# Miniprotein binders against b1l550: the designs that were tried, part 283

Target 1, 279 residues: b1l550
Amino acid sequence: MRLPEELLERARDIHSEAPSHRIKLDRVGSFGLKVPVEFKGFLLLAEADVWVSLPEGRRGVDLSRQVEAIYELSNPPKDPFSLCREAAISLLEKLNYADSSGVSIRFDAPLQDGESLKYYGVEISSIASDEIINKIRVEILGMTACPCTAELIRAYKSSEIAATHTQRSLGILEVSTKAEHPDPDKLASIIERAMSSPLRTYTKRPDEGGLVIRSLSNARLAEDVVREMIHLFLEEFGHLPEDTHILAAVRSMESVHMHDIYAERSFSLDEIRKEISSH
Short names: E, the ipSAE of ESMFold2; O, the ipSAE of OpenDDE; V2, 0.75 times the mean of E and O plus 0.25 times the DockQ between their complexes.

## First folded at step 22 (miniprotein)

Design ic21 (at its last look DockQ between E and O 0.96; V2 from the best seeds 0.82)
Fold by ESMFold2, look of step 22:
Structure ic21 (fold): chain B 279 residues (1-279), chain A 96 residues (1-96)
Amino acid sequence: as target 1 above (279 residues)
Amino acid sequence: SPEELERLADEFRELAERLGYDEIEVTREGDRFTIEAERNGVRIRIEVTVNGREIRITVTIEKDGRRIRFMYVITDPEKLEYYLEEIERIIKMFLR
């Protein structure tokens, strides 16, 4: 049913009133929107959140304008990074009472895996005020091999063939910067290269053997995976503004334990460079 | 190179012209140029610095007392047109 539009002239505009309690709100918006995005030739279903700040003197936010801001830009579907940055700015322009806006977009990104595809997790956001802050989080699974068990087995048999437990480990890179979002494929590559070996969608037995040999010859503690991620990140993204903030982390699903282990480090580019140069 | 800097300045001048700006000021200082223009109360300032293969672009848009600034640090020249198109779309949001 559609009500007559002439009723709008008789009804109170609840949103523009002052609230009973004059308290500003940091994030008011629509969460869990479904938006199509185009990523490297793939049409993907993404999930988006949109929000603005709400001043103490305004009772409500124009929610339809928020949804309009992102859906106008998503037709035709386009890459999620441009969508995220543009939508955040559009929200601020459309909702002039807000002093900040934000957009987040989540999707699974395809990655070539031989003749097939695998996927890694991507979450991006853009927060607009007098400046724009762009954030990207990439999560991808890899394989790690325990160097401690490998050393015990080597000592037991005095053998050149090391054996150890291997497991899936989730690598995480999160970057917050004033510059454009970093390329997610490069972040995923950094994570995979820091692991003992990548994971594959499937392998034939000769390739599977090679994968295992690679992991054994590159056994690493979760802590060292994080350190390697930081090293590789600095090589690839050292050009970003000095106040760019990074979180590097690994959650290892240790195959011989009932629980996961976790290692992380957060830093700014300026901070980590000083730390490295001090040793 | 001076040729690359001038070519890039022409691209941004053309961007502003496509958006309907007709009094576009361009200033140059070594490896940097600045584009400034105003139309219908929308003031833009685009600062570009070229250092080797690195192109830094800072865009400032001012309308109705509100100022928004955003930047790019482009190290892949193949991405330049992608970001120029984005900049054009963003400035267009503020023009009515």
Scores: ipSAE 0.732, ipTM 0.908, lowest interface PAE 1.3, mean pLDDT 89
Fold by OpenDDE base, look of step 22:
Structure ic21 (fold): chain B 279 residues (1-279), chain A 96 residues (1-96)
Amino acid sequence: as target 1 above (279 residues)
Amino acid sequence: SPEELERLADEFRELAERLGYDEIEVTREGDRFTIEAERNGVRIRIEVTVNGREIRITVTIEKDGRRIRFMYVITDPEKLEYYLEEIERIIKMFLR
């Protein structure tokens, strides 16, 4: 049942009224929307959040316009990066009372793994005001082998390849930049290359053996992984603006302990270049 | 190269023309050019800098006293068309 449009003439516009308390809100919007996106030939259902700021003199946001803004841009489905940037800008244009807007999109990105698929987690956002800031967070699982235990075992039993404990580790790269979102596959590749070995969805026995041997031959501390991630990031993305902010982190789900090991570094490109050049 | 910069300037001019801008000002300075145009109160400024294989594009849109600026840093020339199309779509949003 649709209410008669005539009722709109009699009804107060609640959203445009002055609030009881004149306070600006930073973010008002719809969270947990499902939007189709196209990524590397896959049609994915992503989760999206859309929001705008609300001035002190306005009671509420026109939420319908926010939802319309992202769905108009989602048909036909397009890449989530363009969608994110375009939607953030569209929100500011459509909601003229807002001084800022934002869009966040989350999905699992498919990654080819031989004849199978693996995945990594992606969260992208675009925040628009006088300028646009784009943010991407990539998370991918890998494997680490402990060099400390390997050294102990080597000292105990002379072997060319020392046994050590291995564990699943989550690598994280988060990038905030005034440029476009960095390529998520490249970010995922950096994380995988920084670990002892990648994970595989499906392995035959020879492949599994090779993967483990590779890991043992490339034993790395969580600290090593983070440093390697930073190094590889600078090589690949050193062209980004100097004020680009990066978080590199790893969470190692240690197999010999009930707790995880965590390591991180937060930095700007300018800061880290100065640090490296000083050595 | 200077020739590449000129080609890029032409591409961005054509973009503005497709968007219905008739008064397009193109200024070239060294490794940079700027395109400025206005249509129906929507003013656009596109600044492009070329450094080797890197193309930096800064777009500023002004409408109704508001300004929005966004930037691309393109290192793969094959992606240029992709971002040009995006820029065009974005500017079209303001012209509606």
Scores: ipSAE 0.820, ipTM 0.932, lowest interface PAE 0.6, mean pLDDT 92
ESMFold2 (binder alone), look of step 22: mean pLDDT 85; pTM 0.867

Design ic22 (at its last look DockQ between E and O 0.97; V2 from the best seeds 0.82)
Fold by OpenDDE base, look of step 22:
Structure ic22 (fold): chain B 279 residues (1-279), chain A 96 residues (1-96)
Amino acid sequence: as target 1 above (279 residues)
Amino acid sequence: SPEELERLADEFRELAERLGYDEIEVTREGDRFTIEAERNGVRIRIEVTVNGREIRITVTIEKDGRRIRFMYVIVDPEKLEMYLEEIERIIKMFLR
């Protein structure tokens, strides 16, 4: 049942009324939207959040306009990064009472793994005000081998390739910048290269053995992985603005313990360059 | 390269022209150029700096007393066209 449109002329605009308490809100919006995006030739259904700020003198946000803003830009499906930036800006333009807006888009990115596909997690956001800040978070699983146990076994058996315990590790790179979103495939590659070995969706018998041997020959602590991620990041993305902020982290799901090992470093490009140059 | 900067300046001028801007001011300063234009109360400022293989584009849009600034840092020339198209779409949102 659709109410007569004539009722809209008689109804109060509740959203434009003064609130009972004049308090600004930072974020008001719709969370858990589904939007189609095109990524590397794949059509994906992404999850999206959209929001704006609400001034103290306005009771509510026009939520329908927020939803319209992102869906207008999503047809036809386009690159999620462009969609994110454009939608954040569109929200500010359409909702002129807001002083800030934001969009977040989440999806699993396909990554070619021989004749199969693997994936990594992506969350991108754009926050618009007087300036636009773009954020990307990439998460990908890899494998780590423990160098401490390897050294003990080497000392015990005098083997050239020391056995050690291996585990899944989640690598995380989060980048916030005034530039466009960094390339997610490059970020995922950095994480994989920082680990003892990558994971594969499909392994033939020789390939499985090869992955393990590679891991054993490249045993790394969680701390080593984070440091390597930072090093590789600086090589690939050193051109980003100096005020670009990075979080590099790893969560190692230890196979010999009931708990995980976690390591992280948060830094700006300016800060980390000064740190490295001082040594 | 001076020739690359000039080509970029022409490309951004053409972008402003396609958007219907009539008064386009282009200022060159060394490895940087700035394009300023105004149409129907929408003022745009595009600053482009070329440093080696890096192209930095800063876009500022002003409308109704509001200012929005965003930036691109392009190291892959193949992405330039994509970002130019994006910039054009963004400016069009304000001209509506």
Scores: ipSAE 0.783, ipTM 0.920, lowest interface PAE 0.6, mean pLDDT 92
Fold by ESMFold2, look of step 22:
Structure ic22 (fold): chain B 279 residues (1-279), chain A 96 residues (1-96)
Amino acid sequence: as target 1 above (279 residues)
Amino acid sequence: SPEELERLADEFRELAERLGYDEIEVTREGDRFTIEAERNGVRIRIEVTVNGREIRITVTIEKDGRRIRFMYVIVDPEKLEMYLEEIERIIKMFLR
């Protein structure tokens, strides 16, 4: 049943009224929206959140206009990064009482893995006000091999045996910048290259043997993985604005422990360059 | 700068023309150019700096007293067209 449109002329506009308590709200929005996106030729179902700030003098947000802003841009499906940036700006244009807006989009990104595909996690956001801040978080699993156990076993057998424990490790890169979102595949590649070896969807035994040998040849502490991620990030993305903020982290699900190991470093490009140049 | 800066200035002038801007001011200083135009109360300013293969683009859109500013730092020339199309779509939002 559709009600007559003429009722809009007679009903109070509750949202535009002043509230009983004049308190600004930072984020008022619609969360958990399902939006179609196109990424590298794949049609993916992403999850999105949209929000705006609400000034102290306005009682409510026009929530349907928020949803309208992103859905108008998402049909037909398009690149999620363009969608995120454009939707954040569209929210400010459509909801002129807000002093800021935000959009986040989450999806699993496909990545070529030999004859098959694997995936990694991507979450992006754009926060718009008088400037736009773009953020991307990439998470991808890899393999790490423990150098401490490898050295202990070497000492025991004087290099007759090459062995150590290996485990899945989750690598994380998070970038916040005024420039466009960094390419997620490049971020995923940085994380994988910092690990002892990438994980595969499947392997035949000769390929599996090679993967294990590679991991033993590249045994790394979680701390060294984080340091390598930072080094590789600077090579690829050192051109970004100097106030770009990065978080690099590894959570290692150690196969011989009941607990995880975690290493992390946050920095701005300006900060890390000063640190490196002072050694 | 090489003729590449002039080519980029022409591309942005054409972008503004496609959006219906008809008085487009282009100013240039060294490796930088600025495009300014106004149509139907929507003022745009596009600043472009070329340094080697790096292209920095800053777009400012002003409408009804609100100013929105965003940027791109392009190091892969194959991505330039995609970002030009994105910029055009964003400016078009304000002209509606």
Scores: ipSAE 0.760, ipTM 0.915, lowest interface PAE 1.1, mean pLDDT 89
ESMFold2 (binder alone), look of step 22: mean pLDDT 85; pTM 0.861

Design ic23 (at its last look DockQ between E and O 0.99; V2 from the best seeds 0.83)
Fold by OpenDDE base, look of step 22:
Structure ic23 (fold): chain B 279 residues (1-279), chain A 96 residues (1-96)
Amino acid sequence: as target 1 above (279 residues)
Amino acid sequence: SEEELERLADEFRELAERLGYDEIEITREGDRFTIEAERNGVRIRIEVEVNGKEIRITVTIEKDGRRIRFMYVITDPEKLEKYLEEIERIIKMFLR
């Protein structure tokens, strides 16, 4: 049932009224939208959040306009990074009472693994005000082997390749920058290269054995993984603005303990360069 | 680097022209240039800096007393066309 359009002329615009309490809100929007995106030749259904700030003198946000803004830009489906940036700007332009806007988009990114596919998690955001800040979070699973146990076993059995416990580990890179979103595949590659070995979706017996041997020969602490991630990140993305902020982290689901091992470092590019140069 | 800077300046001029800007001012300063233009109260400022293989593009749009600034840092030339198209789409949103 559609209400008669004539009722719109008689109805008060509740959103434009003064609120009972004059308080600014930082974020008001729609969360859990589904939007189509194109990524590396794949059509994906991504989850999206859209929001704007609300001034103290306005009761509510035009939520329909927010939803319209992102879906107009999503047809036809486009690159999620461009969509994120353009949508954030569009929100700010369309909702002229807002001093800031934001868009977040989440999806699983396909990654080629021989004849099969694996994936990594992506969450991107763009926050628009006087300036635009772009954020990307990449998460990918890998494998780590413990060097401490390996050293104990080596000392005990005198083997060239010492057995050790292995576990699944989640690597995380989060980057916030005034530049465009960094390449997600490069970020995922950095994480995988920082691990003892990558994971595979499909393995034949020889490949599985090789993967484990590689892990054992490249045993790393969680701390080693984070440090390696930072090192590799600086090599690939050292060209980003100096005020770019990075979080490098790993969560190791330890196979000999009931709990996980976690390590992280948060830093800006200028900060970490000064730290490294001082040694 | 000089030839590259001139080519980039021409590309951004053409972008502004396609957007209907008729008063385009281009200022060159060493390894960078700035394009400024105004149309129907929408002022754009595009700063381009070339440092070796790196191209840094800073876009500022001003409308109705508001300012929005965003930036690209391009190390892969293949991405330049993509970001030029994006910049054009973004500016068009303000000209509506």
Scores: ipSAE 0.817, ipTM 0.932, lowest interface PAE 0.6, mean pLDDT 92
Fold by ESMFold2, look of step 22:
Structure ic23 (fold): chain B 279 residues (1-279), chain A 96 residues (1-96)
Amino acid sequence: as target 1 above (279 residues)
Amino acid sequence: SEEELERLADEFRELAERLGYDEIEITREGDRFTIEAERNGVRIRIEVEVNGKEIRITVTIEKDGRRIRFMYVITDPEKLEKYLEEIERIIKMFLR
């Protein structure tokens, strides 16, 4: 049953009332929305969160206006990065009582892998107030080969046959900046190049052998994978504002252990440049 | 180059004109320019700085006492047109 629209003239607007307790809220919104996005010609189903701040003198948020802001922009499906930035600004414009808004969008990004596809994780956000801050987090699996075990095995047999344990490692780059979101494919590429070898969807025997040889020839500690990520990031994205903040991390699912090894470094561009130039 | 900077300034002038701004002030200082305009209580300021192939664009929109500022740092010239279209869509939100 649909209720008569004339009731809107008689009913109290509960949301615009003052609350019993005048306490500002930082994030009030709708979480877990399903939105379509278009990424590099692919139509993907993404998950989104939208929110605004709520001032101490306002009892509630107009829920339908929040959801309207992102769904109006998501049909027809478009680039998730533009959607994220535009939706955050639209929320702030539509809900004029809020002093800040935010949008998060999560999806699995396709990446060409020979004749097949593989996927990596992407989460973006935009937080709007008097300025806009854009964040992107990329997570992609790669292969690492332990250099310490490789050296012990070499010394033990004094042979040219290289061997070590290899494992999947999750690489993470997270960037928070006033500029537009960095290209996620470039971030994923930085992570993969810092690893001993990329992971493939499938391989034929000669390609599989080449992948293993590459990983053994490029054995790296988790600590050095993080350092290489930072180096490669600076080459590609050193142009971003100096107060851009980055987190670079690796979680290695060590095949020899039942537990993971973790390494990370967070920094601003200004901070890391000073650190490097001091040596 | 000087020619490339003038073409870029013309693109932003045309953007403002498409949005209905007709008293557009453009100030240039070397490899920087600033576009300022106001229409229906919506004031925009677009600051552009070109340094080699790097283009920095800062957009400030003011309406009803609210100020929103955002920026782009473009190193791939093929992305410029898409970001100009995004800027136009954002400013249009405030003019409606």
Scores: ipSAE 0.732, ipTM 0.908, lowest interface PAE 1.3, mean pLDDT 88
ESMFold2 (binder alone), look of step 22: mean pLDDT 84; pTM 0.848

Design ic24 (at its last read DockQ between E and O 0.97; V2 from the best seeds 0.84)
Fold by ESMFold2, fold request of step 23:
Structure ic24 (fold): chain B 279 residues (1-279), chain A 96 residues (1-96)
Amino acid sequence: as target 1 above (279 residues)
Amino acid sequence: SEEELERLADEFRELAERLGYDEIEVTREGDRFTIEAERNGVRIRIEVEINGKEIRIVVTIEKDGRRIRFMYVITDPEKLEYYLEEIERIIKMFLR
């Protein structure tokens, strides 16, 4: 049922009024939107949040304008990274009372795994004001093999191949930068290469044996994985602006314990360079 | 290279021309150049620097007293056109 249009002439515009309490708000928006995206030939249904800041003198946000801004750019489906950056800017242009805007997009990214596929988690955001800050978080599982137990078993049994407990470990790279979002596949590759071995969707028996031998021959503590992730990140993305901020972390689901182990390091590019150059 | 810098400057000049800018100022200093133009109250400044295989682009758009600044650090030449198209779409938002 549609109401008579002449009511618009008589009704107050509630959103443009001053609020009873003049307090600015940092994030006012629409959260949990379903947005189609195209990623590497796959059509995915991503989850998005959109928001703007609200000045102390404005009662409400034009929510239909927010939703319109992102859906205009998502039809037809497009690359999520361009969508994220463009939508954040579009929100500021469309909602001129806001001094900042933000867009977050989350999806599972398909990744080639031999003749099959696997997936890793991606969350990107763009926050726009007088400049744009782009953030990407990538999460992917790998396998770690404990070097402490491996050494104990080696001392007990003198074989060339050490046995140890192995487990799934979740690697995390989060990058916040003024430059464009880093390529998520490169971030996922960095995480996997830092692990004792990658996980596979399935393997034939000879390939499974190789995977296990790789993990045992490449035993790493969670701390080692984080350090290796940082080293590999600097090799690939050392060109980013010096104030780029990175979080590198591992949550290891230790197979012999009732609890997980967690290791992390956050840093800016200029900070880590100074740290490395002092040694 | 010198030829690479000239081609890139031409691409940004053409980008501005496609958007309807007609008084385009190009300033070059060594391995960098700046494009400046204004149309219908929308002022753009595009600063481009080439350092080895890196192409650094900083875009500033100014309209109605609002200024927004964003950047790219392109190391993959296959991505250049993708980002140029994005820059063009973003500037076009402000000219609407």
Scores: ipSAE 0.769, ipTM 0.918, lowest interface PAE 1.1, mean pLDDT 90
Fold by OpenDDE base, last read:
Structure ic24 (fold): chain B 279 residues (1-279), chain A 96 residues (1-96)
Amino acid sequence: as target 1 above (279 residues)
Amino acid sequence: SEEELERLADEFRELAERLGYDEIEVTREGDRFTIEAERNGVRIRIEVEINGKEIRIVVTIEKDGRRIRFMYVITDPEKLEYYLEEIERIIKMFLR
């Protein structure tokens, strides 16, 4: 049902009115939208947030226009990274009273694991103002083996491969850059390679044995994983702008404790290069 | 290479032409070129620099006193077309 046009002509535009309090808002928008995206040949239903700033002299944002903007760009489904960037810019263009806009998109990215699938978490955003800043967060689970316990066991029982406790560990890379979003598969690969071993969706007996042996032979502290992620990141993405900001982190679900072990490093590319060059 | 830079300049010129820009200025300076054009009050500036295998693209769009700048740093030549298409779509949004 549509309201009669005559009624619409009599209605005030509430959003364009002056607010009772002249205060700028940083973000006003729709959160928890579901938008279709295409990623690596998969059609995914992603979660999206869209917002703009609101000047002090305007009561409200035209929220319908925000929703229209992202769905117009989402049909047909396209790459979520392009969608994110284009939508952020479109919001700023369509809502000319805003000085900034933003889009966030969250989805699980499929990753082939033999004949099965595994996945990693992706959260991307694009914030547009005079410049556009793109952010990506990739989270993927791997496996770590503890080198400390391995050393204790080795000291107790002389073995070439010492038994140790293993656990799932969540690796995180967050990148904020003025460039385009870094390749998520490359980021996920960096995290997996920084772990003792990747996880597998399924294991046959030979594969399971090999996976565990590899982990034991490549025992790493959470701290080791973070340092390795940073090292590998610099090799793959050292070409990004110097003001690019990175968070590398690991949350290890330590199997001998009730709590998790967490390690992180936040840095800019220029900062970390100076640090490494000083050694 | 100089040949690569010329090809890129031609591709971006063609992009501007497809978007209906008729006055396109291309300036070359060393390993970079700049394309500037204006249509219906929408001014675009595209700066491209080649550094080895890296292509840096900076796009600036100006309309109604507002400026938006965004950047790409491309290391995979196969992705160039993908980003060119994106840039075209973005500029087209301002021409509506």
Scores: ipSAE 0.821, ipTM 0.934, lowest interface PAE 0.6, mean pLDDT 93
ESMFold2, look of step 22: ipSAE 0.763; ipTM 0.916
ESMFold2 (binder alone), look of step 22: mean pLDDT 84; pTM 0.852
OpenDDE base, look of step 22: ipSAE 0.819; ipTM 0.932
ESMFold2, fold request of step 23: ipSAE 0.764, 0.753; ipTM 0.917, 0.914
ESMFold2 (binder alone), fold request of step 23: mean pLDDT 84, 84, 84; pTM 0.857, 0.853, 0.854
OpenDDE base, fold request of step 23: ipSAE 0.803, 0.810, 0.794; ipTM 0.929, 0.931, 0.926
ESMFold2, last read: ipSAE 0.754, 0.753, 0.758; ipTM 0.914, 0.914, 0.915
ESMFold2 (binder alone), last read: mean pLDDT 84, 84, 84; pTM 0.857, 0.856, 0.854
OpenDDE base, last read: ipSAE 0.808, 0.811; ipTM 0.930, 0.931

